# Designs tried in a protein design chat: VHH binders against Riboflavin biosynthesis protein PYRD, chloroplastic (PYRD). Part 37

Target 1, 366 residues: Riboflavin biosynthesis protein PYRD, chloroplastic (PYRD), of Zea mays (Maize) (b6trh4)
Amino acid sequence: PRLAAGALSGRCQAQAAGDLDDAHYMRRCVELARKAAGHTSPNPMVGCVIVRDGRVVGEGFHPKAGQPHAEVFALRDAGNLAENATAYVSLEPCNHYGRTPPCTEALINAKVKEVVVGMTDPNPIVASKGIEKLQGAGISVRVGVEEALCRKLNEAYIHRMLTGKAFATLRATLSMNGIITNQIGKGADQSGGYYSQLMKEYDGVIISSDLAKMSALPLSREAGTNQPLCIIIAQGESSRLHIPSLSQEHASRAIVLADSPVTVEPAGVEVAVFRQIDLESILQLLAQRGLCSVLVDFREAGESFASLLNDFQEDKLVQKVVVEVLPFWLASDGLSNLAFGGSQSFPLKNLELRDVNGSVLLEGYV
Short names: E, the ipSAE of ESMFold2; O, the ipSAE of ESMFold2 at other seeds; V2, 0.75 times the mean of E and O plus 0.25 times the DockQ between their complexes.

## First folded at step 16 (VHH; framework vhh_5j56_2)

Design y3 (from x1 with F112Y; at its last look DockQ between E and O 0.14; V2 from the best seeds 0.00; counts 0 for: pae O 12.6 > 2, placed apart)
Fold by ESMFold2, look of step 16:
Structure y3 (fold): chain B 366 residues (1-366), chain A 127 residues (1-127)
Amino acid sequence: as target 1 above (366 residues)
Amino acid sequence: QVQLVESGGGLVQPGGSLRLSCVASGSEGFTFSSYAIGWFRQAPGKEREGLSSIYSSGDSSTYYSDSVKGRFTISRDNAKNTVYLQMNSLKPEDTAVYYCAAGIYYEDMYSYPWDYWGQGTQVTVSS
């Protein structure tokens, strides 16, 4: 005999569906925004979905800095169907005049009924201004739908806007027995692999001079990407640094940060000399160059490169850690030093994991 | 190049008041009035947060985060290249390093980049 749960299930589903519908459409905004990963810096990734009578009638995303914002593309896609529709947007609509009219005016002119916002803009000069403009025009505004997901989408943008520094992620590979290895997982650097995707998503990558001399510079193999700026740390180099994988034509894809004058081959690679190289100075320099995100790729790290990471938690210089664990046990002549540096122990927050071709990729926040 | 110097921090009892100042200077041709000034804070173990901003002397040019609205007041003196943050009704959770930052709007930005930052001033609210 079957219980008549249909009526209770229908009532519960109907009452919960409104909140779940909002979450569904906002997750679609995030999905759309991710299509521009690696192309929008220093602008955030933003998606917009126009919904009328439970149906998506327009979609858009911000494809590249200097191009129209997500709302403009979504409104163009919806056409006249935007009238009395609900606009979902992953970030508070802008209320600034620039090359194009502000997104708030576009939404008002399209006569949307309601705007649902994933997150407010973290920047105090613009925060709430877009929401206030829409409300002043009689548009209903709801805020905070899938806010955690929208914040994660633009964690580098948020960090840059709040601190003036680039968002930094530390990446390392370990064996199952906890030994740092210079090998990355099989296929990780191929198209679709996690390393290739990281190189697409980050504005810059910091590597040791030893890695630059021994291997191809980090790059993404995802189609149509802007390659990250390669920041090569050259401490103790006293004469010459040869970067075999870099042609003179592409010299602008790398910079060398050195503690003494060094001649770099190929010609045309910028060299910046510091009396003392530290991570804070590097992150400030990179932010001033417009980089919002930087990956520290911990491979071929000598003692001097490793020292950049001393006490990185205490100074809040690194926000995120990505560790790949390979499925093998490395031989060692005894206990190896696994520490990157530092004098403190701390838990990582929001730990996540996934399988990447037989290895485990762990992610957590400092 | 723009340099910002905060001052006015210190130790204060809960419920008390404190006024911070941010003095700006720049290279030849620097025009302070072209910059928005923002105040930010960072508590121990927490991420930095934006508190308030001002881009002109009028009240409509100001912003306050919900955490400080009604308690903090931002004001600007362009003749002295200075922005002030008056902090009233202070609470222990207001304990942080306070930073000022300067930014100017760039074409096609979603938001102002805060390109120049001060070194910060410590505010401690405790009994």
Scores: ipSAE 0.024, ipTM 0.572, lowest interface PAE 7.0, mean pLDDT 83
Fold by ESMFold2 at other seeds, look of step 16:
Structure y3 (fold): chain B 366 residues (1-366), chain A 127 residues (1-127)
Amino acid sequence: as target 1 above (366 residues)
Amino acid sequence: QVQLVESGGGLVQPGGSLRLSCVASGSEGFTFSSYAIGWFRQAPGKEREGLSSIYSSGDSSTYYSDSVKGRFTISRDNAKNTVYLQMNSLKPEDTAVYYCAAGIYYEDMYSYPWDYWGQGTQVTVSS
């Protein structure tokens, strides 16, 4: 559309400010949604901000599966001020009746004038249905504001929705000279540290039996978190496995996947026995148990555990890699082989880095 | 692998009742109480229709579509890995193949994929 000169001075600034305002409010939706990290699985994390006359009049996020959606909380917070307001939401509002009425009806009944959506629902069966419902009720809808951020927020949900499999991330720590180490960076497992955050964000964590015997099981130190299910891989012919950091009261926090019968202490820890343990079979079992995200924590790994990860890029078994590089140069036996390899070279995509207490944290996608 | 098996279908006169059951079985990794269970039906040439669902214990809520609300009742027995659909006041338009399904998502019957499906049981309502 064409603009006049006077309108360009006022209207162009308003539209440019409006574009910046849209991004700002959508980023706020993402920040709100993150408050529920680790609590919404299998549901996505969603945030909603209600804006009227340039002021936030209501905010909300989806706190937990089975609880109201972000839009409901934001509309309750705004009250009658939602009328003629703009609602920002990080994911397309739902349009189906179930345990709760659809969010599209809540927005329509509140008489909002406009809805701004971060991303369309990734489920192709219902994609755009919420948007179409709102438009049919006379509500203006804009889509795609900060879409990349909204998609990254829910990458596990999107993967599970599109493939039926859990989103899998491989985590390892290297010395600066490329040697796999069992140490993690200073402060990484404390509140606010990246490792503690990973433990909050993932439904399950896969570890070696050696780690389980020698160290405390991975946990988050973030306040009020669900702890991940610990999936302990026991390979070899050991008939007994002792998990000293696990009390019988918390036996349900762990499961053991073994290649032969094994007696686990404490009592009550579930054991599943496979003829042969491979990464695909593990991920299939975990998806069947309802896990949407799984972290492979590569520490205290023996040859058997390491071999699970050979060619992990094949068949899209792992989507993401997180590598921590410590500021140490470790001694080695010269050019000895490192235990973390495979038969194919491949690039990682969308590399990002962060400085974490003197270490470097690298993230990339397979 | 996980299997869902429906039973209890059959021929019934209008106004009659039937009770369908859906029995789940699977490997030791399958946790029935973690799944929502839904009942669906499909008449020849028509789309599959969601009828009712029941969520896991601890978040016990039930859903009924308008087509069956007040006539059908869903219940579950997690100890037996079984969900029931009590169907009362049956009408000829209830004639269909009835399926049960299991899924981990909460909220509604259509927005999320159902992970496992039964093979179906025929219900026929005729004079």
Scores: ipSAE 0.000, ipTM 0.389, lowest interface PAE 12.6, mean pLDDT 83
ESMFold2 (binder alone), look of step 16: mean pLDDT 83; pTM 0.849

Design y4 (from x1 with S53A; at its last look DockQ between E and O 0.34; V2 from the best seeds 0.00; counts 0 for: pae O 9.1 > 2)
Fold by ESMFold2, look of step 16:
Structure y4 (fold): chain B 366 residues (1-366), chain A 127 residues (1-127)
Amino acid sequence: as target 1 above (366 residues)
Amino acid sequence: QVQLVESGGGLVQPGGSLRLSCVASGSEGFTFSSYAIGWFRQAPGKEREGLSAIYSSGDSSTYYSDSVKGRFTISRDNAKNTVYLQMNSLKPEDTAVYYCAAGIYYEDMYSFPWDYWGQGTQVTVSS
């Protein structure tokens, strides 16, 4: 609704533009951070924008673990123009020392006037300590601009930080009548397809040994992708496992998790043997290896692979579900539905849908 | 590989005290004093909550969440590879499984990576 008085109209317009400016700059931080999607684990994706007198004077993002934080790159880019500027950061600046000063000290030393934070540090032990340090140095701090967007950007990082387990998404393909199919939709695994994009976004993909024996291992066809680790679950496997699509020079792209000793072809593929293989232990192991996110790709699944998912809701092991529905009506007499996950029905939250080349892709949170 | 074992949990009356221990062990070259140790808890049906942390040698600072500040005290004995959580003035809301976690500071990390977790010890505060 519009205000009648001209003076109030001008003030309302200036206030609305100010709110949009903050949101605009924070969304830019998120855009910058996404340039490193698939490259930063175990670190989060973070972006930073330095604004002075209504102009962007510096930008930066965190490109990968082991390299400087977003704030450092943005401050270097801004140079002396950072003094009295506003710094927008998608994640609370760190306040702990290592061999280099924390990002709070970098911002303080640059004499920024104000810091606008998208979300607080997800680590509850240190949350708000960066903000408090900045405020103690006389810097104005605002928190929560585009917070939902910033949290969604790093939902897997947050999950790993709080639980010590990788964030897990279950992916399956169904016919229109709810029958599990092993083929994904036409074009889904090509550049621009949803499956290729998932492989870019996730640190690892969990598959059955049957899929590994029968098909090419999952990969992204997006440009510049750091390919996901392929985690092959070998339950009840014979003493040998052959992965025809994997060459020896690429053996490091896969790891086999087995319930008994297995010799894998090609040579050089890591094998880890467990007395009892279960999804919780897998997610903990993968988090310890620096993976924040994994996709459980439910294709060529038998009863043993499905058993990993038996209590996934009750045990809080899967956070997100992605279901592709193909435009076919099928008959089946085997594993024909997704009748696992818990002892009782449960709703999915935040349902989203889209058309993907004549199929429907459904996503929801557990 | 780092292994963490919590102990000292149990049943206590409101207003009482408990001392939790987190004992760490590792492979050759393991240096306990290089690790930050955090305490977390999880009540039934609740999200895991961070409570306190104590840093490695060279940075002996401690952190406490607002929910336990003034009531809980964290300390470490590097000779015994042990971190303690002294819990005083316990309330029924402190009932939870308590976990210790360990991480190393890495230059250029955004926050502590809590890479190693204990199995937990139950604390029940009940009349």
Scores: ipSAE 0.265, ipTM 0.656, lowest interface PAE 3.6, mean pLDDT 86
Fold by ESMFold2 at other seeds, look of step 16:
Structure y4 (fold): chain B 366 residues (1-366), chain A 127 residues (1-127)
Amino acid sequence: as target 1 above (366 residues)
Amino acid sequence: QVQLVESGGGLVQPGGSLRLSCVASGSEGFTFSSYAIGWFRQAPGKEREGLSAIYSSGDSSTYYSDSVKGRFTISRDNAKNTVYLQMNSLKPEDTAVYYCAAGIYYEDMYSFPWDYWGQGTQVTVSS
C-alpha cells in the first residue's frame, strides 16, 4: 500500500505542475491557429508550438487550405532544436499522404521526444491513427490538453466531420423588452465589431431578399478576410431581383435560392429554384456545395423568411444561437407573443454573455 | 446522391485471396475522381476499423492500416467509377463485413467526412 500511495502522491504533484505548463503551450497553439480564422475552410484551424527546456523554440499555424500544416511551419522554425523537444499541437497530426508526407512523419524525422495533442481527429478512419503512428516510432504522446478549447476553436469542422452537414448558427436581435428587431447594434458591422467578426468566421450567410434589396450585403470588415458566400432567399419574389450593392465583378459572391424562376441583376448571379424552400433543403444544398459553416442572419426580413426559422432546433438543423439584445424598449400594445414560432420549448446549453458597445451579446448551443 | 455498392465477398480458406469491388454512382454533377474512397470492416461486437483509403486521381496517394499493410492493395479505376481492394494472405481474424465509404477530398486537406457508405459485403476466412 505504501508503494501505491507514494507513487500516486509524487506523480500527482509533479504531473500537475507539468500539466499547467502544457495548458499554457496549448493555449498558445490556439492563439496561433486563430490567425488563420476565415482562411482554412474546409481545413481546421491548427497551431503548433515546439518547446525545449521550458522555452518555445519554434511555432507555426496552418494559414490556408493548400498550404503546409502547422507542424511543418513549427518544425522549420525550430530547426535542429526540434530534436528531443516537445511538440504541442491543437489537433492530432495527420497520417495520410497527399503531395507531401504526413505530419506524423515530419515529427518522427525531426526526432521530437514527445507530442502533446489538444484533441483527436473526429474522422473515424483517421482517429487515433496519427497518435498510434507516433507511438509506434517511440515518441511519447499525451492527449486532451485544453481539449474543450481546441474543440470550440473548430466546432464547425467537427460538426462537418461527424455529420457531413454544415454547422449552422442563427443570429437575431432583440429589444430589451424581447421584441425581435431587424437591426444590429451601432458599430457591430464595423472593423472589430461582433458582426464583422461573425462574417469572417462563416463560409456562408443566409439572408432575406428584402435585406439584399434594401441594404448592402453582409460582409466582414476585418483585414484580409475571405468574404462569406451570400445566400439570398427569394420566396414569392417577382420575375426580377435587383441587388444594388453587388457588382457584376463579384456576382460569384452570391447565390439566389428561389421558389420560382427569377432574373437577377447583376448578371452572373447563380439562381437555384426549389419547389418548396425550407431550412433543411437550403442547408442540404449548401453542404453539397462544400460549405462547412453557415450563418442564418435574421435582419431586415419579412414573415416568409421568419417562417423558415419555425422549429429551427429540430433534426440538428441549427447548432448555435447568437442573440444581440439592444438597449431599447420598443413600443407595444401590451403582452403578446414576442418570439419566433415553435412547437416545443428547448433549453440552450453553455450560455455565454459579453458586452458589445452598449448591448449584450448572448450565445448558446441547441 | 452518391451510392456505393460492394461486391466480391465470400468464403475463403486461410492464406487465400479475395478481390472486393466498390462501384460508385451518382446523379447529375457526380465526379467520381473528386472522392476519396475508403475500405472499412466490422466484426460483430467490435468497432468499425479503417483499413485502407485511396485519394483523388490527382494525387497518387494511399493509406493502409498496420493490420493489413503488405497484404492488402487498394486501387481505383476512375473510368469505371470503381475502387478495388485486393486482399492476399487472408487470416481468420480478417473475417468481417467489409464496407466502402466515400468522402470529397481536396489536396492538403487535414481530413474529410465519410459522407457515403455502402451496405457491406461479408468476408469469411475459415478452414
Scores: ipSAE 0.011, ipTM 0.353, lowest interface PAE 9.1, mean pLDDT 82
ESMFold2 (binder alone), look of step 16: mean pLDDT 81; pTM 0.828

Design y5 (from x1 with S61R; at its last look DockQ between E and O 0.46; V2 from the best seeds 0.00; counts 0 for: pae E 13.1 > 2)
Fold by ESMFold2, look of step 16:
Structure y5 (fold): chain B 366 residues (1-366), chain A 127 residues (1-127)
Amino acid sequence: as target 1 above (366 residues)
Amino acid sequence: QVQLVESGGGLVQPGGSLRLSCVASGSEGFTFSSYAIGWFRQAPGKEREGLSSIYSSGDSRTYYSDSVKGRFTISRDNAKNTVYLQMNSLKPEDTAVYYCAAGIYYEDMYSFPWDYWGQGTQVTVSS
């Protein structure tokens, strides 16, 4: 067996296993990158794994904007074992010289043999420059390993780079019989719950003034979290809006977007007034303020807030939908319809499902 | 706040040329030379496509997508707060709304978002 088929089989298996090993190491890069979720904006999340002789000898991730990149941490962790190793990076290494040497130079100086890249940088100013620099130094570069996963990791960053607009996700909670509720699933807003994780991952969250008046503002309960900016939509509001859960000390955590002048309590909450509030105008304002990602937290069937979502597919204003289905049946007084479907029918793409503490969480792309 | 205004769009025959201008203005303390400028386009029914970019005035680098490399040239004139896109050998496939965008080049390139966008100028290439 060894003489007849073993050598050829071993070589073929080694090449095929190398491809599968690439996928494993790139998935680890993504896992590492996610440790910085909520901390890197406007920077992408990036992970790096250094592999030598089939063994991880170093790993790192980009922890915050302005701090060293993932490659630097991974190379420090690997030390002299980085020489002649393979470096896996979820996003193309930077070739920018600034306050510190670029990641391409760090990889070159460590004498890595090969670099495997999950995706090229979507920023047209720097796209492919890192790859070209590495290749020019004699380093073998492979691109596109687990590319879909790497793109999903930074979908908000990519959307911002390609369109200049914030990535928008619509979130709603439904009863089993399809009625929108303002209640979220048990434990979802506690540490480790999906809602708490969402609040960690998004730069801003859009809610109605009705929700702001009657309940606590959305927040993450994950340790060390940067909280999202709370964007409160006040349409047809009286001259006063009271936000009971917001203290004056934390007034900067919220902004009110209104269709008429309103005085907000607590003092210090920014108010912006528009002749007509629509989702496109909101997303333009938020992008100008540097938000890369925004969650529209739809918890009411009221006509005013729901109207923001009219024709959202036609305008391509929302990229992603997250729907939680609760395990109960709500009483209704008629044939009420879900109020956020717009004027056109369309399929959601890439539907995913998971069980979250007895509820079902559905995710799909517009 | 930075405002960007594109101009120079219009109707042109295949094989023709067109020069787009992107003029920038800003609030007190605005320094145009600190911004990188990119050109993008969006055809009906298609996603916005990045075409070309030019770094800040202290950095001579320029970049082109494969779809326009060799045909389009980006340049900047800091005295006029203007970036140009010279488009030669135009094809019907180049028909789109063209946008310029600006971002501050940071030492950390991951902090280099396209923060400001123009309203766009229509380019139509037809016989």
Scores: ipSAE 0.000, ipTM 0.351, lowest interface PAE 13.1, mean pLDDT 81
Fold by ESMFold2 at other seeds, look of step 16:
Structure y5 (fold): chain B 366 residues (1-366), chain A 127 residues (1-127)
Amino acid sequence: as target 1 above (366 residues)
Amino acid sequence: QVQLVESGGGLVQPGGSLRLSCVASGSEGFTFSSYAIGWFRQAPGKEREGLSSIYSSGDSRTYYSDSVKGRFTISRDNAKNTVYLQMNSLKPEDTAVYYCAAGIYYEDMYSFPWDYWGQGTQVTVSS
């Protein structure tokens, strides 16, 4: 239950102030976690902040798979100051034994007083087990602080845990009058631009063979990033495909998914052949290869590539849409220039926008 | 390769019961008892949710989400490579496609993923 009726006003004000403090520290956890963007897959991005007497005494984040979890780093940073402190963690602490003892035991052994959790683990086999372990050891646990922010941080991880498929985002660029264009906004692919940042955040990017033949393969220009796997869709391609921008040294950065045998130049590029290419088969293959997130970059799309997206809503194969709207009104030849979009109408959820160097970037969920 | 096939779905009236089965098969070296098995569902317009799971290797541990606890029971028969979900006291909000999934640890993960999924079986609760 909530506050007693006779104390509601006073307790409500104190709880609101306490909630703002909690939100502040949890947002710091998310900020810390984002330092590892592009480096943790298939693991989630996780941050941890240790607070004692209103002061941050330790911080940590999970830097990459194979490294300690965020809680371990934060506890090491805090040292003995973790005793009787409050630990803020963006994701429920793990409670399984593997290479190292679970994070729940680390928090218990450090004698923290309270743990504040942004979100529970989405995996039903382990959900709530970390929280229950902490409570059983006498640690106070609060759950759900900045939960929406924590879920958005790890939407790809959540999707893979619940479906076994990669989280997919569709990206396209439109003029103000709705004409699809192959050109992205000025500066978007430079360091700090939204396109460069997307390439840092996604494990793979799906492109048409036409784009691969004509342009440099998509990559991030953010410092120190792991580049996404470039997935090139070759439908109706001849027995030869040349990717001029890809060196043999970097052949492992690309895979070609084809509907018939093809020889790819440079040598060393993996080719997977399907009887029939569809988006579900692509996403399943990529998840099996360890990708948790993929971006479909809708540029230089022919009819075959576009057809992959005809009914993406029907099977929930794409979760998010990112549309860049350029500040131009382009010449058109009437209705035949309509944006692609499949056979069904549907609203997007949670629409957000931001200004990106004079263009508008729109984001929404299927 | 692991294949999972659900069965036992169908139309049922509110308050009724169904038992779903998930039969697993695999290529050479497949060992069903090494996998945890989970049941998930996806209703129209909603995200897929986890309902129940049963641990590997004859571990008696089970999990139930709050939405189904007390109404659903998971069990497994390793000799038949089968997991069951007994669903009682069904409600219209239980209408969904039900999936089984199998998972095992990956090294260095925060949580182990469900690597193999069935194609789903439709359950419709309506009068």
Scores: ipSAE 0.077, ipTM 0.617, lowest interface PAE 6.6, mean pLDDT 83
ESMFold2 (binder alone), look of step 16: mean pLDDT 82; pTM 0.829

